# Ledger of designs, part 2: VHH binders against Gluconolactonase (gnl)

Target 1, 316 residues: Gluconolactonase (gnl), of Zymomonas mobilis subsp. mobilis (q01578)
Amino acid sequence: NGSTIGKITKFSPRLDAILDVSTPIEVIASDIQWSEGPVWVKNGNFLLFSDPPANIMRKWTPDAGVSIFLKPSGHAEPIPAGQFREPGSNGMKVGPDGKIWVADSGTRAIMKVDPVTRQRSVVVDNYKGKRFNSPNDLFFSKSGAVYFTDPPYGLTNLDESDIKEMNYNGVFRLSPDGRLDLIEAGLSRPNGLALSPDETKLYVSNSDRASPNIWVYSLDSNGLPTSRTLLRNFRKEYFDQGLAGLPDGMNIDKQGNLFASAPGGIYIFAPDGECLGLISGNPGQPLSNCCFGEKGQTLFISASHNVVRVRTKTFG

## First folded at step 7 (VHH)

Design q6 (from m3 with S50V F105Y Y111T)
Fold by ESMFold2, look of step 7:
Structure q6 (fold): chain B 316 residues (1-316), chain A 125 residues (1-125)
Amino acid sequence: as target 1 above (316 residues)
Amino acid sequence: QVQLQESGGGLVQPGSSLRLSCAASGFTFSSYWMHWVRQAPGKGPEWVSVISYSGSSTNYATSVKGRFSISRDNPSKTLYLQMNSLRPEDSAVYYCARESGYDRYESGSYTFDYRGQGTQVTVSS
């Protein structure tokens, strides 16, 4: 379609290997209540994305445009009054089993969806007998382990929700054999996450305006964090510049460049931590998450009421 | 100037239906998500419903879902709220409102930059 938004800003000539600043940010979907968690399904060549407040998982193809893939995508209806802000699905990835694994905010679980039958099943919904808050995003290791975040954004009143069972907002690792580890309990709003291609680093966003950070965790050979460093704090972008968004979803290309949502749009960081560029929406339009698709050279971006795409020179 | 003008309110008995209208002018109506918000005496505003640019996506507060239906006619720049099975607790001034944002990370509430003067709906008890 012919509509475009926003702009791309270059901070380093190293961006030139990743994308052209003149590349259009093309609108491919509109009329979305809030777009989140895009995932490219290679086996079938389509995009899925979540609309968490609408409780819908949506599908896009260039031929058919947007359609409903699952409704409800999360919590079964009727939704208990006053308990959920976002009853739908959120972050999604294709798992090693070929199914769509879902950070399901409203069901309060990691779920999986058979892409053919569209049947949903629970992968994990508790840690040591306590229900998750509202899982937000997830990322697979090459071994098939899944890292996921559990902030309270699906729950009315957030940390003060009357149905919240944990007194923390966790980052977890689920191994292929079913071992579940709480790997970080100290973040106020853990959100998006990604692994470096060599899996020595785990990136985690914190969506709290008091601590709007992207953290980098060093991982041991078992995929467990040993230390962390601050990649970037976005307080100036949020408070001083008034830029839309908070640190949210992220993804990584095959060279280890991080594409991370934060106030202002999708920031692009080299593996050494240098900020190379920024993909922005229109003024006041947050860009919340992203994924690679279409032979790995298309970056799909959830942009509030829209989904957009940008062609890249790099491969996701 | 941006203007929103609600109409169609009235005094009705429980179980009745009403259809509210909102005439919009002074902006590109089809470029905005539109909402209905209501306010009862002595209470804060309550979000009721939302409709997308084209009208293809809608959502409702749990208190009205299944009873109320939001729609729009972009050529005539008019927003509607069909209210069925009205209850005394639906009594309020109803406003149409233009969306300016969504506070996802904090309140989870929509923000509005313009609303009309409202139309009174009174359901007798």
Scores: ipSAE 0.638, ipTM 0.850, lowest interface PAE 1.6, mean pLDDT 94
Fold by OpenDDE, fold request of step 9:
Structure q6 (fold): chain B 316 residues (1-316), chain A 125 residues (1-125)
Amino acid sequence: as target 1 above (316 residues)
Amino acid sequence: QVQLQESGGGLVQPGSSLRLSCAASGFTFSSYWMHWVRQAPGKGPEWVSVISYSGSSTNYATSVKGRFSISRDNPSKTLYLQMNSLRPEDSAVYYCARESGYDRYESGSYTFDYRGQGTQVTVSS
C-alpha cells in the first residue's frame, strides 16, 4: 500500500497543463483478478470498480481500503456452466438519478444499483426483442441519455456463443424517454466510450487486434452520429512494439482531453487529436479504464491486478 | 533458476480427497499470481484455479467450484490445491503455473511463463 508503478511519458509540452510527468502513480488496491470500470461516488466519497471474472464489485476508501460492495456483481448464482467467461459487472457511471448505472456483462443488461441499499433493477436488457450480448461501458449525456457498448466479452466463445442472439456487437443510445437507438453495428469489439464536453463528439474504442482503433463520431443536435473519423490506430503499439492491451475504456476532462486505454497504457489526447502523453503501468499488465474522482483532480485507473490513482492538474 | 515442483497426486476412489502441493524456488513467490491447470488424456489443458499475491483473492473453474480450494503459504513458497469430492472426470495431470499475463480480449485465458512437471491424479473405482 502506497507503492508506485509505471511512469508518465511526455509526447508534447502541452501535457504540462494536464499533469506533471513526475507525479507518482500510486497503487491503492491490489489482489484484483481483473479490474474494470472505476467510478467515483460523490455522495459517499468512495470508489467503485468491477472485477468481471470474479463476479465482484468492489469499494475503496482511503481509510477502509478495499471491500466487497456486491457479490455477485453481475449474473446471479448459480451461473450456468460454459456460458459466461466474465459473469460480473463492467463499466459504471453515476446517473442523473443518483443511482449507479452498470454495464452488466453477466446479466446482459444495463442495470442500476442504489448506492445505499445496493438494490438492483433492470434499465434495459434487449433491443427489438433480442438480448444484449454483454454490455461493457456506458456514458451519460447532459440530457440524461446514456450511450453504451455491447461486445461479446462476457460470453464464452464470444461471437460464437450459443446464447448470443445478436449477429452484431452494437453501440446504443438510450434516451430519457426510453427510446433505444442502435447507433453503430459495424464495430467488431466496441468497448469504451466518452462524450466531449460540448457533446458534439462521441469517442469509441474497438478492442480488436485486427482493428485496434479509437473512433470519433460527429453528433447532431439529437445526439446521433452523422459521421466518424479515425483518431488513432494502435497496430504499431500492439504488434510491432508488443505492448500489452488493446483500445479499451476511456474518460474525458472538462477541457475535452481524452484519457483512453490502449496498448501500453492510458493515452492522453487533446481535443484537436494530438497525443500529448502516456501513463503506463506494470509491464504486461494493461490499464483498462479510468475515471476522475475526489475533488476532480484525481484520475483512478483500473490496472489489471491493481487500481491506481494519479494526481492531475486538469479537472474531470 | 525458476522451479516449480508438484506433489501429492495419486490413485483414489470417487468421493475421496487429495491435497496437492507445489514447491516454488528461484523467484519471489509472493510477487506472482499462481494457478493450477490440468490436462486429461486426449483433452486440451483446462484452467482450474487462481490465487492472488497475498492469497486474499481466489477463483475457480465452474467444474471444480465448491469442491476444490486453492491456497498459498508465501513464507514457505508453497502453493496448495485441496481437492474434495473427487470425480473420475477430475483425472488428469495437474500443473502448478506462474502467471505471466492475461488475455482479456481474445482467449480470455491466462498465460504462464513457468510450470512444473505435473503430478498425476487418477480417480477410479
Scores: ipSAE 0.903, ipTM 0.948, lowest interface PAE 0.5, mean pLDDT 97
Fold by ESMFold2, fold request of step 9:
Structure q6 (fold): chain B 316 residues (1-316), chain A 125 residues (1-125)
Amino acid sequence: as target 1 above (316 residues)
Amino acid sequence: QVQLQESGGGLVQPGSSLRLSCAASGFTFSSYWMHWVRQAPGKGPEWVSVISYSGSSTNYATSVKGRFSISRDNPSKTLYLQMNSLRPEDSAVYYCARESGYDRYESGSYTFDYRGQGTQVTVSS
């Protein structure tokens, strides 16, 4: 599209191995109601991203630009009055089966989508006989297990929704053999998540302005949490600096650098927890999620009404 | 100075149609997402519809979907709301509003930095 937004701020010389601070933040899509959950589909070389309040999953290619991939992307229309804020799909990943796995807020399930036929099917929609709230994001282990978050953001009135069946907002692990574990029930607003490359750590965002944290869970050999530590609290960024956003989506490169949405933009953390830099939108413009794509050196970022990209030196 | 001026309201019978207009001035109209919001006496504001910069994306509250149609004409800096099959519960003051943000993590409501004085729509009971 030729336009750019924002800026990149360097906090450590270690950022220089990850990206050039002068790299433009290029706008590739506009006219999006709220962009979320980007995923690069290597087989076919295209980007998918969600527009959850619009109930649309969109496709972008460098040659053809933006088109509709699925409408509705989540809940079938008409939407039941007063039940949903975001009836569409949200977080997405390519699964080990080559299908698009979707945290589907409106369907209240983890779904699969065949990228050729666009046929949707349910992977899992309940835990112990109770429906999920509105799944938001997901991340695969190398073994094919999927971790996902279940905050109430798809539901009208959030925790007070008339249709909410669980009295918590969970983080779950679904093993390849179909076993479903609730691995964290104590977060108020679990959102984005990612695994370290050696899978010893699970990062989880909490999108609550009262507790705007990124947590790091140590994992045992079964992929289950044994302890947690705080990576970062963003109270000062949110309240004192008035920066747009809350801890939201995240992704990780091959070196273990974490790219995490929080007030101010996408923060870049080294594996040791040092904050290396920040990719910011325009003033007041949140950056909600990101993914690596193309040949692994493009970071795609959902930025409110836009989708943007940043070229990286690192590989995702 | 940003100004938004609504017109086209009136008193109508159930099942009637009305078209609201909003004349915009003092800003680059084509650079903003625009909304219609309505407020009945004694009630809080209710979001009605949204339209993107270019007009290519629109969305509606469930209560009006299929009956109302939002549009814009960027050269004339005008926002429109076509309201068909009007019902008594559609009675309200209708406001044209310029989007400044989206409170996704709390209310799930859009925020607006400017709105007009409104135009009254009354559908007889």
Scores: ipSAE 0.624, ipTM 0.848, lowest interface PAE 1.9, mean pLDDT 95
Fold by OpenDDE, look of step 7:
Structure q6 (fold): chain B 316 residues (1-316), chain A 125 residues (1-125)
Amino acid sequence: as target 1 above (316 residues)
Amino acid sequence: QVQLQESGGGLVQPGSSLRLSCAASGFTFSSYWMHWVRQAPGKGPEWVSVISYSGSSTNYATSVKGRFSISRDNPSKTLYLQMNSLRPEDSAVYYCARESGYDRYESGSYTFDYRGQGTQVTVSS
């Protein structure tokens, strides 16, 4: 508590409007097996984050520190042997209904959790009768639709899992009326995603060392992709520089600046695609995901065994 | 120099209990996640258990969950593994290991930069 890690590196003068390079990266939580899916719950003024391998969802407040919010966070006990490498919850967002929507890798479903009673319910757990692999991340549109990724990371042996029913790792869109669309089936390891403020763009990361990419999908008026372009390939950072991590979770501020996990840390991209800077943590410890919280100017980052926060100039 | 030294192994009967210890030196013990791994003859290494910096977080392989308990004493720089309800299949050389990384994407496995010489645990009637 109160300790700092890592550093902020400036790639463009444009970063100064978003983040000061001298801003400390403060550790607010530790002793997490693997931190993921931070989400700020405005109504309660607390942070939730997942520990997928530990099957725990934790809560943090400035006054009380870290506590257990939900255990198990994903798959119910007992967990079948040899089936899950990550039985817990992963990415999380607060939905329009005020519930915590959860990409639940262990349950293999999109779940919602009441932030007060902590009661859980299933939103959706299959596409055309086939169970999801292990939902990873989700992001809401203004209309209440939710995009989510379904890589195999929660499953033992990944794509070779004995319980995997889909022969692809999908990106999905769930409409408010309950319609579920498969919007991408060609990514090997879809992971994090985010919508631009004007909702004309969907960012999706692929956490595959063979194709460590962040893609930008153009969306039509119905929120469906029409095309995609490559924002960034991180092969150089991964292979040549040996930086820890892969393209992973991401978030976006009100101006459309993308905060995306990749090898080396959280990269900040302007809406036009220019990489403005990098938030890095401890060597060998990837920064997996991030979210804005408190009054909107605090970036919370899941940093492997730790959760950290960074004060920003921009608002989430 | 970094040193890890296991002790407490032995020959025991099924259903019995055993407590392993690992003495650490040469590094800031409380700054590392520590693990127990084991290796039986003719088999590859098997991850057993992990414990966080402060000891507030622990986890176990499904094969030992409910029977084994990992703990640590940071002031004395000692790692422990309490093994209850031992089974013949628990027979192995047990190593304490210092975590150096974790690959969540592909292997889903931990890496270790240091481990001890191990202590033999044999469970037999």
Scores: ipSAE 0.862, ipTM 0.925, lowest interface PAE 0.5, mean pLDDT 96

Design q6 (from m3 with S50V F105Y Y111T)
Fold by OpenDDE, fold request of step 9:
Structure q6 (fold): chain B 316 residues (1-316), chain A 125 residues (1-125)
Amino acid sequence: as target 1 above (316 residues)
Amino acid sequence: QVQLQESGGGLVQPGSSLRLSCAASGFTFSSYWMHWVRQAPGKGPEWVSVISYSGSSTNYATSVKGRFSISRDNPSKTLYLQMNSLRPEDSAVYYCARESGYDRYESGSYTFDYRGQGTQVTVSS
């Protein structure tokens, strides 16, 4: 595409070590119904991202541009009438096994996709016999455990869905040995999550206008939460300033700087909690998620109808 | 000044076809997703269709899928809605609307900052 959108706003001089405010926000993909869950696939040297409402997973390379990777990306055809508002895949990560692990909102499961053959398989699809709502995002620990969120966003009528089996919207941890733990059941709309590099902190966003928060959970040596603190509430940005979006997807660099979607764009937080800057896109178009890719100094951002990339000084 | 002006409506028999047009001015047309919405008497607005910047992506309400087709001509700044196999329940004022956002979290609905005066479509035997 070659076009640029948005701007970078500096809140702290500390931002300069992370990225230059003059860095262009380059559009690499457009005409997307809703972009989500970008993930860089190192072995193939390509980007994947989801379009949940369209039930499509798309691939991008610098040379070939955008193509369809999986269709359907989530729920198999035909889609049951009136059950799903977002039948497609959402958040994605490359697992330790080299597979693409997918928070599959439509299938209501954590899925694997082989990046070469594109074959799909189920990792986990229930907790204690109850089906997940619509898994949204996931994040791996160094040990191979995976944290994931399970809000109702894929379901028609959300919490009032006729097919919803859980009376909560959970945050889960799946251990490498297969143990599945419910680690949070009190958030109304858990969405994005990320681990600090030292894995002592778990960041979790809540995409609820009544509680638009990013939380920081303290983790014990087993990777389980012991307490949480509020990183930031975004009521002002949402209501007073009328900025588009809610706390959504997030990622983290090698130094522990958090890149978190919230009203207005991608906010950059230092490990100590100071907000250093903001990457903004088009007005009215939320930036939903982000990931690092290429050589580690490229931040890919799902920006509503577009996917963009921003060159960074920091490494993901 | 942003302006949208619909045309092409009329009175037709069930099973007939109409083609609506929307002339846009006062903004970079190709930089916006465009929509058709309709409102029947005594009913709230109903989203009908959307088209992406280049036109490569389209979507439709379930009620019109397979019958309606949205398109755009960016050089002439014109939005179209081809309506085939019209039904009495399609009767409404049809509006061209410029997208200003989308609530992906709760309502799952588009927001619009501008729309035209509308064009009346009446399907009756």
Scores: ipSAE 0.882, ipTM 0.938, lowest interface PAE 0.5, mean pLDDT 96
Fold by ESMFold2, fold request of step 9:
Structure q6 (fold): chain B 316 residues (1-316), chain A 125 residues (1-125)
Amino acid sequence: as target 1 above (316 residues)
Amino acid sequence: QVQLQESGGGLVQPGSSLRLSCAASGFTFSSYWMHWVRQAPGKGPEWVSVISYSGSSTNYATSVKGRFSISRDNPSKTLYLQMNSLRPEDSAVYYCARESGYDRYESGSYTFDYRGQGTQVTVSS
């Protein structure tokens, strides 16, 4: 709102094709309890983002600033005492149907929201008769399949929640015809995810300080994982350098460069895995998630109490 | 030097109202999210409420929502907590606290770098 934060650090001259390091990190929203899950709604030209602990989905436009889009954004009020840490919505994407698909941590479901009427409906809320924990983020394939993560962050006591029905924290794939596959059950804190543009790779972050990793899964022609490799471990950044955040949200540009939240900010990785640069907030300010918007050359970033934007040369 | 000083506590009957104040000095008050935290004897601290820099965003613990109202006056550098329909379980020392972070991935608790001396609220019949 006229102010800027942080800095951009170049680790490789390859960053020059992606953004100008002198471009400001502009604050566009303030007074957010915890910003998360930004999504650009092209049909209407506005940004939506979640405020999960506040149970609000917020809307931003350059002319009107911030307003409330949905309240509650997740779990209906009153919230059952002692059951939820984050009753609101989290990750969001525009689906192939033009609706806003929501990883709804408080409702414990993948939901969809009509962007005009604001009516909410359930897409899926269980796997083999067991309720999800608290879905956190999601990403669409070109075919309309959706990958999503189900860590326990919405639930009081996390893995020890008295309402948790699964003994794992899953990564799932929902096909367009309604088939639901559990594609990874072994991550302690699956969080953000993204597909490479050719959909041969699925990136998944793990937000656990004991294993703060970004994983890369190779996918077969059915969109199912066949193997995985470690892109990066962030224990040094978290424990030794004390940098704010843990691996969280991510997005990908049309060239396959990954923009991934981790301790220190949003890291930019080339398709070959080289780390090209880092977008940082102020000291101690985590950057939790990001999305491309406007004409594809604006990176919107959720930055704790703020939402910020960075102009890019690349297109998302 | 950062200072936070609470006042307005007291001994009241159930159903009463109290308004707590917190006078802030030694920092740019309007640049910080501020909280109320309470602690009853023999219990750990319990988060009560939060208010944004400008005062435009507020939130409350489920146990007090609908009964308590947090506000701030940035020109006078004062934080308030209006406490209505007080119950015996609201008895505690109430602290105003300056937010330093949010441990989202682990405890799910706010962290604070400064708090005041506290003001005692006692609700008894």
Scores: ipSAE 0.653, ipTM 0.860, lowest interface PAE 1.8, mean pLDDT 94

## First folded at step 9 (VHH; from b0 with V50I)

Design u3
Fold by OpenDDE, look of step 10:
Structure u3 (fold): chain B 316 residues (1-316), chain A 125 residues (1-125)
Amino acid sequence: as target 1 above (316 residues)
Amino acid sequence: QVQLQESGGGLVQPGSSLRLSCAASGFTFSNYWMHWVRQAPGKGPEWVSIISYSGSSTNYATSVKGRFSISRDNPSKTLYLQMNSLRPEDSAVYYCARESGYDRYESGSYYFDYRGQGTQVTVSS
């Protein structure tokens, strides 16, 4: 009974095992300035998602619909003039401790939020004494380590921000014992990331029109990169086809299929790198991120002004 | 045919209030995010405010936050901008704009497929 948007395009017969092309893309939430970082909270049976420019975190349930969960979600009000383009929270995951771990663009930190009390605490906010730019996304390993990206998107004037302390936009790994490693400093706009189920690969998107790439990093037994290869460049989709978006957020199912935002929507890649299909939304409205939820066979997608739900055959 | 028509501008003193209106026609008004943008002489366009489909979500440029209020009446297809505590630097032509997309990455810009002719706001003592 809900409204639907977009379509699913099949590129390979292999998509049929993952997703039926006739599956409706159902709108479950609207009136979001920019939706980001959806995360399913299993214990409470609800979805959280961010609105970074609005500085709001929202909650959705099937019965109650949309409500405000945290406001402000990121930087405390009032927001300093001229400093933040996106003062709110961005990417989110449920940590091993049951807390909501938040890439908090406005606070410029990885934060934890108690899902019941909604109390916030800082996990980490600097590397070697330099404040993070604006953490964007995060992903947990089985050991409890967390990878996260730190692009400048939350800051006014991005790399030219007056408050930026790092001369790079990093990808980091925080180990359970508190060790923080810079694992990549060469990407211009690191954004989304995901680990393969066997944790031998780390996927990282670069949301730069000059280099719109998704990279695959090989990881050693310590979870550190040893090399990287290009999964795909999206210059064609961005420039030639004029599709909305850039490589952005991503997630992965239990079988290792990657669901990655890029120009045109959410692309589905098999573990071997074959692109199997595309979930698209409204023209001119990028799909920024996604997560699995409910019983594992529902893909929630932050679709610009909306959040949508897609039933899948695969499990997240 | 899509039409947007601004009104309510004028010459006012600093500290005063002004309410702008934008009459929309030729499209389903409630299906679009709407914006106010302004342009002062010799300056580029400046984004001012945004409002969602239902009007439940709004946001503002830092330069006007706390002073301006955007609202909409979907049944009458009208967009409003309440401007309080006006300053000389608020002087500009104000445009009502229909959103057609945006870039939330490098540019941070909204795209508009339709705008009105604008209404002049002049704040001067």
Scores: ipSAE 0.885, ipTM 0.937, lowest interface PAE 0.5, mean pLDDT 96
Fold by ESMFold2, look of step 9:
Structure u3 (fold): chain B 316 residues (1-316), chain A 125 residues (1-125)
Amino acid sequence: as target 1 above (316 residues)
Amino acid sequence: QVQLQESGGGLVQPGSSLRLSCAASGFTFSNYWMHWVRQAPGKGPEWVSIISYSGSSTNYATSVKGRFSISRDNPSKTLYLQMNSLRPEDSAVYYCARESGYDRYESGSYYFDYRGQGTQVTVSS
């Protein structure tokens, strides 16, 4: 495409180790209904991202641009009238098995997709006999455990959906041996999540304007939360400044710097919690999620109708 | 001044086809995602369809998917809605609308900064 959007704001000189503020925010995809959940597939050197309302998983390469990877990406067609806001896939990660693991909002499951054959299969779709709401995002530990969030964003009427079976919006951990734990039931809108590189911390976004927070959970040696603290509340950014977005997707670099969507764009936090900088879209343009790709020095960002990229000095 | 002018509505029988047009002026049409929205008597607005600024991506409300087709011609600054297999439930005033935002987190609704006066579609038995 060649065009650029937005700007990068420096809040701390510590940002200089991560990226230059003059780095362009380059548009690499357009004509996307709503971009979400980017993942870099190293084996094959391509980006996948979700378009949840369109029910499409899209692929991007520098040579071919955007193409359809899966349609439908989530719920089978026809979509039951009045039940789904977002019938497609959302968050995605490459799993330890080399497959694409998908928080599949419309199928209401964690799914796997073979990146070569494009065949889909269910990993897990219920907790204690009750269907998930609409899984949104996921993150792997080094041991192969997967943490994921289950807000109601895929369902019409959200918490009031006629098909919602749980009376909470959970954060779950699926261990490598198949044990499924509900690790947090008290968040109104759990969304993005990431582990610190040493896996002592789990970051979780809450996408609720009443409580627009990023939380930090301390983890024990079994990967289970023992306590939590507030990294940041974004009420001022949302209400006073009118900035687009709510706390959403996130990712982490090898040094533990957190790249987190919130009102205003992608915020960069050092491991000690200092906010170092902000990557913003155009006015009114939310940046919903991000992933590192290529050789680890490209941050891909889902930006509403676009996908953009930013070159970094740090490695994801 | 931004102007959107719908046309092509009318009274038709169930199963008929109808083509709506929307003439745009006063802005760079090709820079905007465009929508069709409809409003039946005594009801709130209902989103119908969306088209990307180039025309390459489209989507539809479940109630019209497979029957309606949105398109645009950027050189002539015109938006279209081809409506096939019309039903009495499709009776409404149809509006061409310019997207100004999307609230994914709370309302799940598109926002529009401009829409036209509308064109009446009536499907009667």
Scores: ipSAE 0.749, ipTM 0.895, lowest interface PAE 1.3, mean pLDDT 95

